VHH binders against Outer membrane protein assembly factor BamB (bamB). Designs and how they scored, part 6

Target 1, 360 residues: Outer membrane protein assembly factor BamB (bamB), of Alkalilimnicola ehrlichii (q0a984)
Amino acid sequence: CGGARELPDLSDVGDGVATETLWTASTGSGSASSAYALVPAVEGGRVYAADSNGRVTAWDAESGERLWRVDTGRELAAGPGAGGGLVLVGARDGRLLALDAENGEERWVSGLSSEILAVPQIARNIVVARSGDGRVYGLDGLTGRRLWIHDRSVPVLTLRGSSSPVVVGNRVVVGQDNGRLVTLNLQDGEVIWEAPVSIPRGRSDLERMVDLHADPLVFRGVAYAQAYQGELAAVGMGDGRERWSRDIPGHTGMAADSRQLYVVDDQSRLWALDRNNGATVWRQDRLQGLRLTAPVVIGGHLVLADEEGYLNWIAPDNGDLVGRDRHGRQPIQRPPVPDGDVLYLLSADGRLAALRLVED

## First folded at step 4 (VHH; framework vhh_5j56_2)

Design g61 (from d1 with S55T)
Fold by ESMFold2-Fast, scan of step 4:
Structure g61 (fold): chain B 360 residues (1-360), chain A 125 residues (1-125)
Amino acid sequence: as target 1 above (360 residues)
Amino acid sequence: QVQLVESGGGLVQPGGSLRLSCVASGFTFSDYESYAIGWFRQAPGKEREGLSSITSSGGSYTSYSDSVKGRFTISRDNAKNTVYLQMNSLKPEDTAVYYCAADYELWGSDEYDYWGQGTQVTVSS
């Protein structure tokens, strides 16, 4: 079994939203696996990116001038995450590396229980990282010493635990393998609340797979979580109580603006939902069959990258497919990273581009 | 763009009352968006101090600093996108510029992202 899917015919679609290429760079060799979460990080006027062969590079965000490059000697599978003067990368062998953001020198290395496939986070000098076996760690940012561990409560079949924890204030939001959204205290890892997003049902382990594989999205005090086979739910950050839910399964990810939640379902259909009640505003089906990245909101536009190297531009008001622009022929496997009016795009072959929206 | 506008300040005698209003624009209060909205004040030569906070969601959890407990009451009217601070039994030491502040993602943090311009309260005979 392969599972054939039909690619959409998009030959009638014209050029998308106009962008100016500020600079381009290479990370080296790119990503060795579509399971790897190698995503540019933008922090403090710098862009950081890693390749799966062990290179981590920093560039000036405005000029694209290379500031430093280091070879970690490890197969990197996740990151970088950047903050607190650190650049964090996770390795296939379970090692979490903290590099000095200024010069790329290794500050510390910490061993986790299995491969690291989720982008590490840092806030308030605490590093939050997830290993592939579902464990979430809080580590001291200065030393890499373990402060706390949160173990997964029920071992179920998963999409390999690549959902990245989200840090908001003093809370860590974790999508679990068992379909539950959990919020932890950042300082000590104590559970603050748990919310069921989806409940396993069916006869086989495959039918019961409800992993919250897509990264949770926290936006204006509401946490959004989507189950692989099951539901999409909006949960209040303060109380852990469900505000609304929809039967929209998926694993790709989400974005939000002040009016709408944008979510990709398991067929690569793009939904715009009213954030307050989950009611459908529009749905765009023309991208069905493509492997899409999570949607990104930038400059009043909505954009999704795909496995064929395209940026697909969608009008947020009505879901119209505005246009497509190809940025090489290699897959784009992770969402482009927005920073102001600039979009940072990393292709599977290691091509990095800084694209600025050309305003009307 | 999020904006907060305070009003209701003025001159009042000791023992008097004032009601301050904070009107929000660029976001809406609802049960589906869990905002933290707080009132702060700053008197000449003193640090800014937090007085009270309320959430936009659920049953409206409230908090108060010890200096104002029992005298000040915070409330919200989501239909008017407004938070109120009812100030009773005012004292000369309550003289300050009063600010409202809001943060969409304040969980265990006391820092607010959005601030109003302030409204002057003077308590003097």
Scores: ipSAE 0.010, ipTM 0.332, lowest interface PAE 9.7, mean pLDDT 84

Design g62 (from d1 with S55D)
Fold by ESMFold2-Fast, scan of step 4:
Structure g62 (fold): chain B 360 residues (1-360), chain A 125 residues (1-125)
Amino acid sequence: as target 1 above (360 residues)
Amino acid sequence: QVQLVESGGGLVQPGGSLRLSCVASGFTFSDYESYAIGWFRQAPGKEREGLSSIDSSGGSYTSYSDSVKGRFTISRDNAKNTVYLQMNSLKPEDTAVYYCAADYELWGSDEYDYWGQGTQVTVSS
C-alpha cells in the first residue's frame, strides 16, 4: 500500500453550521468493526440504534426518552432498518432479526446464507436483506419466510463489508461485486434491468476488482453507482439506460440535491458533479488524509463526518470548507442520518447525538 | 415547488363516463428523470385506494387495480405536463374524491410525496 496517512492541516478553519444538541444517548458498547453497518434508523417519531454486543434501543426522536431496549444475545453487524412496524437487525452469524417497533419484542428470526453486513430494509411488507456472499433475499415481513432469492457469485477478492440494497417503490437496486447495477422486482425478485458500471480488466484478481462497494444512491428517478476500481455512472430507474459516466473510483458513498451529485473518491477528495451530464462543478481536496463518511445533504448544507469526530461543512455551490465542529473524540465511521432539520450522529463507541440545524 | 391540480369530476349516471385530468407544475416530464404518477380515490369513511399509475420516462408502463382494470385507462401528455384517467362504465361504488399523486423518488410505489387537492366524482341515478 502507499505511505502512512498524514492528517491535513485544518487549523485555519472556523466553526461550521450552527446546531443545537437536542439530546444524547448511549447505544451500549458501540461497533466492534469498521466493516459493520450499524447506523441509526429514524421512523415514526422514533430513533432506533444497535450495538455490536446485541443491544437494540428505541428513543423518542424529539425528547431522547428511551422507549425500550432489548438484548438479542447476538453479535449485530448491520442495521437497524425500520418500517412497517418492525425494526430489523442483521447478525454476524447470518441471522436476520425482526423486532416489534413498539416494544422491541422478537417477531421472527430468519437464517441467511452468510454474515449480514448490509442494513436490512422493509417496504410493502417485504424485507430485503443482503448476506456477505452477495445473495439478496426478499422475506415476508409478517413471518420472515423467504419469498425469493437473487443469487450472484462474489469475486475471489472483495472489499470488507458490503453495500446495502436500496428499495424504491416496487424495485430493489443492488450494486454487485462484478461491477453491475441490477434492479429487481420487490415482489418476486425477478431482474427488471441490469447495467454495467465497470468491467473487470487486468491480470490479477486485485486489478480485476470493480466491486460496487458504496451504497447505490437513487435520486429523482436516477440511480448512481460507483465502482471501487472503475467508473461512476448515472442510470435511469425506468429503463436501466446509462445517462453519463465518469472515471471517479471510490467506495465511501454519495449524496445529491436538485442540481448536483456529491461523491467521495478513493483519495477522500470530494467532487460535485452536474447531475444532468456528470460535468465537474467543483472539487474540494482539503479533506485528503481523513477517513470520511459519505456526504449528507441537510437543510441546503453539505456535511461529512470523519475519524477524528468532526462534522465538516461544505458550501454546496462552490465546495468551500465553511467550517468544522467536533462532536466527541471517537471516530464517526458511518454517515450521519438526516431527518428534516435534525442530524443523528453515531460514534464508534456508541454515543448517539441528535443535532438540530438552527440556521439556514 | 411541485403542485398537482385535478379537474374533470362531477355527477354522472351509472354506466356513464368521465375523464379526469391532472396538471403538474414545478417539474417537467423528461427522458432523464423518471416520475411515478398515480390516481387514488377515497370514499367517505373508507381508506384511500390506489387505482392506476404511469411513469413519465417515455415508456408505456401502466398499472391498474383489479377494481378498475378494463374500465379505467391512464394516459399522459408530456407536452402539456398532464396525466389523464378515462373512466368508463361507472358504478355507484366509484363515488369518491379522486386524487392524483406524483413522486420521482418512489417509482412504482403508492407512497407518494406530492398530492393534489382532489376532485369529487359522484355516480348516482
Scores: ipSAE 0.012, ipTM 0.364, lowest interface PAE 8.0, mean pLDDT 84

Design g63 (from d1 with S56W)
Fold by ESMFold2-Fast, scan of step 4:
Structure g63 (fold): chain B 360 residues (1-360), chain A 125 residues (1-125)
Amino acid sequence: as target 1 above (360 residues)
Amino acid sequence: QVQLVESGGGLVQPGGSLRLSCVASGFTFSDYESYAIGWFRQAPGKEREGLSSISWSGGSYTSYSDSVKGRFTISRDNAKNTVYLQMNSLKPEDTAVYYCAADYELWGSDEYDYWGQGTQVTVSS
């Protein structure tokens, strides 16, 4: 009904993959901005979620019983990330907070150089966080003390928001605003390799915008990165060498299974590519005009959420639109989080739902 | 369950050669290709030292520490589920227990998921 974006006619599409609602909860007031990366975290049989007004809550993943809730007193823009007994949230004012996963008690607060719009990570007692100015920090998980900083020049024009670093073993994979994919050593922040995914070209700042805005995906020894105005590339984790690339620009994100990479392009077309060579297996165009979240692989199914509150279910083998189910009327701005056969869904207004796939 | 078994160690004179083998079990040929395999050593009273690694990615990418570059060569035989370390021009300072380690999607890190029990290499007259 109006505006520049016309919604597709999907009235012929039936119900999607059957799910049962295990529980629902409220995080509080939800997200104040679509640029915020407020996403549920699932860790150790618990679900954690934050709202932009400063509340962080933990629930039992099976029952939905609230275990704790704290008020940080800050505008939260990213997280939580969970691991190592910590729940990590990033604030609009650049403060990174570590809370005790058991009771929500604040363990430490560390100041970064600008707003935190990317979900903080933790592995091997090292917290990895990115500030909006493009800097990536390694912090001691116990104290929040800075161990290292990765500082590279930031382009004049970037997309609002920030891609999250991905930690794999002792490596940190970073998609940079300059179109480069960089892998850092987790312990000292030293560059292991850099790979150009897309290079700036053209006369205007807009034409030179090649931000790796979508979170990089690491799957079975390959890092996948997609540029906003440029290429999609598959890069070997061991050597940083490009395996293949395709002219499929976008900012929404990706998922993979053992056979295929699933990627959304800048027109909201969903592609399935052969992971080994990047060849197109199928493309699904019926979702054009929707604001989609990144695809999620769960229980042999593929699902994408949208700003109208739908889960859109796609068959991974042929790209058929299986069906759609509406989970409220509020936007879903971040991909649902899978854990086994359960999908955790957070709406922009702070409504959280745990949905179990029905396997009968 | 992944298991790694090293073999090929022993006593050798300075300037000699040895070939170590690391046999992997508990995963299929396809799964094996998803692992990075590294060689490490530890001498008495010293820290564990990373020597060389080989990634499944590209099938033949290799890396070497400065202490062994030009003397040691890592290779893999996927049909035998085996990684080799060819050691040439051995020195008394190469005396150590040698370990292979496997990590899913990791390169050259001390934080490997699976470790073998080690094989002793002694370089002495």
Scores: ipSAE 0.000, ipTM 0.198, lowest interface PAE 13.5, mean pLDDT 83

Design g64 (from d1 with S56Y)
Fold by ESMFold2-Fast, scan of step 4:
Structure g64 (fold): chain B 360 residues (1-360), chain A 125 residues (1-125)
Amino acid sequence: as target 1 above (360 residues)
Amino acid sequence: QVQLVESGGGLVQPGGSLRLSCVASGFTFSDYESYAIGWFRQAPGKEREGLSSISYSGGSYTSYSDSVKGRFTISRDNAKNTVYLQMNSLKPEDTAVYYCAADYELWGSDEYDYWGQGTQVTVSS
């Protein structure tokens, strides 16, 4: 840090990747806080999105026709997550709401121990949700009844906002505020393994902050976790054994393809690492000074959104910035959501766009 | 390209034993350990039935269907890229083509990514 952040001059970057706008819609008022994890969900040919003022809406993914909209009467801070016939949203007051995916009717409401800032997940009729105090809950998808709870071991200072648990098969991958990556059994919440990604060091609570704030990424049997003031680590899903690590701290997030891991560091530099050994393939520094979303791999391209409302297109092979196009002037605070060749983009003001990559 | 090849099938009498092997090839960067492997069977005119699975790495989790629990044992040898199904106390109703399948457990999907072509097991006098 140490002064005003300089914005990069990217006025020379043209439109390098062609997209077709399939439809646009409004969620309502948008997001009240950059700490909120309000992200579109795509499931069963439908798109779901939530507004921080309490509205949840469903659209047909192909046409953009509104299928339903409900007002929950709550300040929503996370979600939606969608699956199993449910749409899940988390509220700032700690209430987790399950809505019927078909019509938006409330099926159940369950109370968690604090604000919900992480996107709820559902798999095998079990809802996984994280509260702001670091607790992870497994709830029955039909009733909202608590099946299990996982509590963090050590209280530490954390960044505002929370990483979302990742459900893969019968496992739940959790990035903890103590710098540990934990894998839980989905059915009973029992710890399968724990791996230290970053160990707290220093004399003050602030110096000891090693929160795994970025969402963990699971790709081809490897879990990737990035610490706020520490390391990036690749950990085997089966045994929790570290495969490699790098001193690349950050909180923005990651994406992967068959050869490379793409990660944003704490200076908004984009790294491409060899997934097998963590060796640097390329680094793109032109986006330094922007507040970036996590990278997204779509259609053989890499894209990151930013606080100025741009999509920044990167060539995966060499890291070249090949295009930049603006989708309004409001910040884009969460990664665009890919589904096939379509990218769903939600701006902080509640503008939702469905963009299809054009094959050229 | 990932390929699974089953072997070890054949003809055996009721009460006998067989050991099936599933050998994997085409995995990159030693990522075979990252796949869960399942065994399935299908008899003529019947639906495909899941029998057993073994999770990532050294078999930190195993499961069995009720029809084979206590008689079949799944294990893996990651140094040989191989999963085994030890079948004991075989019955005529165990007669089927046996398949192995590999699942990365991609995003919680229950659909297996790769399938072998199968090996015939016949239990008869």
Scores: ipSAE 0.000, ipTM 0.222, lowest interface PAE 13.1, mean pLDDT 83

Design g65 (from d1 with S60D)
Fold by ESMFold2-Fast, scan of step 4:
Structure g65 (fold): chain B 360 residues (1-360), chain A 125 residues (1-125)
Amino acid sequence: as target 1 above (360 residues)
Amino acid sequence: QVQLVESGGGLVQPGGSLRLSCVASGFTFSDYESYAIGWFRQAPGKEREGLSSISSSGGDYTSYSDSVKGRFTISRDNAKNTVYLQMNSLKPEDTAVYYCAADYELWGSDEYDYWGQGTQVTVSS
């Protein structure tokens, strides 16, 4: 690596927000690569998780009782996505698998143009998936047949195109590797609008990447997109018109509440911005040197996981680091998943925990 | 939280005109401008049908069903949190309860996030 990242001294930080462990489980072997987007899915009172060795498991969300486990026989790199009676997982060989949510039986398999590194989604019986070459597919949820494909309008550079599409109503929001945010019609894949989030800085062969690597966030009619080496922009969902932008590059991801947008920059500094105008409310720098997950808002609290196995709790009103709690010693590589007052945490080794916020 | 209220309905003679209003409240910050607004109607014993929609912000995109195209015009006034449906050359077949709905989607979906209570339009002699 090109210079040692100094780990922060956080020995003065006490315990974080109190949680009760409802249950713990194992997915099997966990994730083989930090590039894999293996994230628990919560749907219909069930929790689904996959490991990179091909296992997909369902648990009862309340009790942690294992409902089913199947071995797909494939190296899984993304998912699961869950909805419409399906559990969707993407494989490194480009195959997208749809499993029956009730029993884990394979319903269909569809081949995409390259590895699947972004969590597949389903809405209105249409499966949306992205391959590593940047293509976005709409597939029939019943059969896995291709309904449409969205391809890049410009030549492909070798980029890490793993940003997950976001489905909102009849729209698919796609962060592209060329720095553009695109909204597609879910039914036919037609472009509704396209907005430039970041413009390359005029370098030839060593041009800095303006990839929208972080997943776009859609909240209350606004799409937020962050470029790897460029801008953060807020864009209206209806027309793609920019509301505001800031020079805050990053790749980690974002969360929002009714007042603020929370975003991690390329130095692992956490920003809270006013959603209306993008003005800085606060910034928290004490987590610099850690590899952070995207922030998560749960029960009026803000939390980020890190590569040392900690949950880092931040006060949303002023950005204070209120506490840290270690949940094992393995990296946490993807953001914990909130559902009501429960947080689902998956560690790189495949340990899954359901944590309930304890009321004071 | 979010509420849509329709007004401007009533009894009108065939060939007459009405202007419906849809006023929104409960949106936080400037979120109202981020929503597309659609107009729907439901006549007695018939399915609900989509009539027209207007995109977010200034309303750069509008759409109309074939049954009302050329007769109805949709517009928005974001300073008043209001969308209007100007209805001209009204026919007895236009008799229905008219609803407005708000979503990020354009016309064509019954899966709008928020719905109004409806306003009755009666076209009769």
Scores: ipSAE 0.000, ipTM 0.207, lowest interface PAE 15.5, mean pLDDT 83

Design g66 (from d1 with S60Y)
Fold by ESMFold2-Fast, scan of step 4:
Structure g66 (fold): chain B 360 residues (1-360), chain A 125 residues (1-125)
Amino acid sequence: as target 1 above (360 residues)
Amino acid sequence: QVQLVESGGGLVQPGGSLRLSCVASGFTFSDYESYAIGWFRQAPGKEREGLSSISSSGGYYTSYSDSVKGRFTISRDNAKNTVYLQMNSLKPEDTAVYYCAADYELWGSDEYDYWGQGTQVTVSS
């Protein structure tokens, strides 16, 4: 069970940042679980999306015309990731599938040690995928053959979902279940550095839960990691040395611009921190009680989606709640995907919308 | 906007030395942001070649290509927003346009986002 959550009264809030709907589409049946990381991928003028019943679809990003759709015959739990001519989806049974981006044909299937709940990545012809047991794999993009594996070293009680690895240059950034941020060499999986973000403390497994469940954010050579029941830290990509930390626990995720880091805490309060030193610039509490997605920076605006189907628009300079707009009544469980001035929004029921910011 | 300006090129005899400078504006050298500054060169009809890099991380980690190890030295002066390439024992095959480049990622990539206009180095009697 647990305590009741009171929803905020936002009836006084007007319309948000103006958008026009370019097109809408259906992925099929949507997501079977809030733990699934089914998120649109935008690559090469195309949008890719998957449903949990096994369908993967490609649309033209400008027109919304369906280019192809395939049925994988598997319960899909993560993806797609797109790049290098491939579309990558992870299945509940631990299978990682690589599809041809042009026509959806299966190129290869590789078996991982556990269910795949994190979006697969690809860079420099290497596929990076994480299984639910905490292992991270580097696979050959052409064949799906394993190049390397990184194992979780310490058993820890973790949240149901898994944070996605982040690939930057020749490095893979991994948020671990034990509260450590690890950077691996993309080519061979060797550890380059490890940084403690939060150290497990307390007597019970629940008290010791410091999982880096939120996806790490890498921005301008700094890796940001937020621990569940722990700290938020900024770590240099070059050496893994902490630049600053704050006691702001959470699991939702982060966004950054040139001046500020935007982070959601465990109470759904939105913080803007000076990216250079971690000092609080502003905090917005009006969304407390909603289940929020990670913030997204688009066109000089900040937006967060919620479980009620709203896009909540925040002014980056002062944290003012500018407005909100409802895009259906189904939950939005993953952050909208920005591409230029277009925002791609996927609802839990499989409705996909391409929204363009309107210049005022 | 970010700008990188190279200087210090010129004509030098084989066995001579030159020091190139790369001055950054709109891009502040700080330990707050992890970045790499690299030196590259390109001779006419040849592929662009990476030579050396220096990072913002504690200890200022450096790297060198095999073609210049032992002859070239990279260094930085954060107070002047400047990176230097000291070139010793110059050979005719070192003749090229030399570029500095900056990225918020580690060097080892052809993906540097910010490039200077280049400075010509000619090694000839």
Scores: ipSAE 0.011, ipTM 0.328, lowest interface PAE 9.4, mean pLDDT 84

Design g67 (from d1 with G58D G59S)
Fold by ESMFold2-Fast, scan of step 4:
Structure g67 (fold): chain B 360 residues (1-360), chain A 125 residues (1-125)
Amino acid sequence: as target 1 above (360 residues)
Amino acid sequence: QVQLVESGGGLVQPGGSLRLSCVASGFTFSDYESYAIGWFRQAPGKEREGLSSISSSDSSYTSYSDSVKGRFTISRDNAKNTVYLQMNSLKPEDTAVYYCAADYELWGSDEYDYWGQGTQVTVSS
């Protein structure tokens, strides 16, 4: 069973969930590669965004007033991550930069072993960053000095780019290129548990590719991880033990609510699964053939952006395609960022929009 | 490697009592923060039915099907890595193979991820 690569016919689909544009801004030049993880960060009433030409900008989240903009002089490939008074961006040359959240001044720069293609995180004054060679670093937030390193093998063939580590409490959840989900202690980088999500099978390097390219999702004590070619698994955060798994490969990403996990497969089919047992609740196939972003749950709605600049709105209860709205003609390559009833949308050309849900 | 082994079944008269045991190996109940451990039964020619469940993390969080509520009691002993089903006032219609199962806190669900091999309970004179 393979899906056709033809674009779907969606001409019968009406307008989606109504939004009002609160403000728009430009990050500069946008993203130079679809492999780059340039995603807005929302923290402390501010929005931060980076472009691949080295600019990092902060705006007031409510008004869209530019607070600061700096030019790092580097090709930026990941970030920003924001927290603890820092804005963190990763460069193509392996440099991790920490900027002061108040004014954008560089606080420190640390060199990692390879290009940085995953959004850096910060929690409890510890910066967590992943380099393209699969290494995960814990750095002191004040100095950028290395506290620990987790060194894992990378498969011979892997997807360009890498999933972002997810920090939850004192744990770091890492989806690895070898198909394993790993949880590390935030303080010392020691492995707490490892769980196989997908095991390489087949005869060719392509057939054995099981990269956990999609960001793992942690929701209510369960970590969800999806392999590029292989399985989707639900793993307990406390013990690393598999709760359930499904043969639903993909690389796009996931979202959850209290009842359901929303997953995009390798054909751009959207699945809703019962979070507790992985049983299919519904599947929406009409977006098959589009390059989708990970689903986002906002205001009781489900939304996915696509390569044609659309926001595609899905009813979470039954999977109905409610409608779609075009926000420019440039690709949207990373999921919109929700904050309350506001959705922050970054297009590949660097256009940033703050959209508020409007109900009739 | 998770394994569940049931024991304690047998032949009993109507009105009698049995205590079933479910011993877990390959995991410890106190390590399973989010697992529900439940008892199920399947009579010949009938679908499997859920009877009772208990949390691995909170033994006070129990549930019972209406068919057994007030007659059956579920409990756990984490030091022995065992879950029990105390069955009182047994009826001929309680005759079935009884299974222990563990899953991610799915109360009243038949969609459990680990199952034992079952133990036969026969209620007959």
Scores: ipSAE 0.000, ipTM 0.112, lowest interface PAE 15.7, mean pLDDT 82

Design g68 (from d1 with I37M)
Fold by ESMFold2-Fast, scan of step 4:
Structure g68 (fold): chain B 360 residues (1-360), chain A 125 residues (1-125)
Amino acid sequence: as target 1 above (360 residues)
Amino acid sequence: QVQLVESGGGLVQPGGSLRLSCVASGFTFSDYESYAMGWFRQAPGKEREGLSSISSSGGSYTSYSDSVKGRFTISRDNAKNTVYLQMNSLKPEDTAVYYCAADYELWGSDEYDYWGQGTQVTVSS
């Protein structure tokens, strides 16, 4: 997603949201590719992060004290996902590793059919992982033994990278390369429902690309999915029935609160839509020209990180830019991770920062 | 600790009506709206039967089993953490213990996250 673009003039935006740096740490070497989904995981009072050179580290979330660090010896491309006493990381060679959350000891390694570029998940002792060829796997959390595989027809062209499956209760929500949103049973991988979000149009492979590259968002019983060259749709979790759709293509991602869905389109314009009907509440165009992360809702604010190391703070009620502050000079390529009033940032060079919101 | 408590059961004559309520408590650290709610019943010597469900997010999607469709109506009040089952045109075969269940956006699952203790409904002359 290159091309000529003009950087916006945001010099008039002050630092309207105060944050306190609780601690900083280094993951090691950072991310070798913008297609990698290396994101911090927060679980049980701990923060976990991985680098492309194979290091996985755990820190105490409050103090930033390093609890353990291991070297997996692999090029890591996705994760960690954390839960059920495990830390899960995916490797470029298709290996999925489960580490003990307490000490980083390797519990098991399982091979998937292709590179792992999506953050692995765990729920109800089942690990859900996606390989770059589009397959979704359910694995036993204790052993890494394959329980089920979900296959799909793979398009000739897809965006580099993969959207992460979302686990909700006993269901797995998957955005597919063919423009369909699929919900699987967590236990056996059986399809519960399938909903078209976008359908391929045109004669060329590029024109027919409708990859659901952005991670699906599930919020209050609705699954939201956005196609690369197509529609944004809201789908009921119970039956897969479309509630509304909009022609807002993109691949960056989404966030929601009780009233609004926040979506970044393919021009880096930020939209706030009424969750009930998809009607536009406001649109913020001043971030056009920046490569943005998905929006994050924290402390009554909306925040997006960018390629120049800034956090861009936005008022959810009207879309106004209320603050902009820089956290290093390296790109922030994945959304910051919220936990209560704390925001965890991971920069492309491997710098991890824990920031506490001081002002609401 | 999450608890579901059913109320509104009792003895009614055929053709009568009852309104069951299920209050969810212990959702202080979770969003009640994120859970789908369902009603089930079990009569003596029979398996548990799913009757009706209402989706999370205030109930835009409802479903009903064929045995109760047109007679029973499910609704929810998220401000009160309550789900209701309005039962009309009751028949003797509706006699059962009625249970509410909360599931994270699932319907008809054997693995509902939370279950109530049940409330007895008896339809008899």
Scores: ipSAE 0.000, ipTM 0.190, lowest interface PAE 15.0, mean pLDDT 83

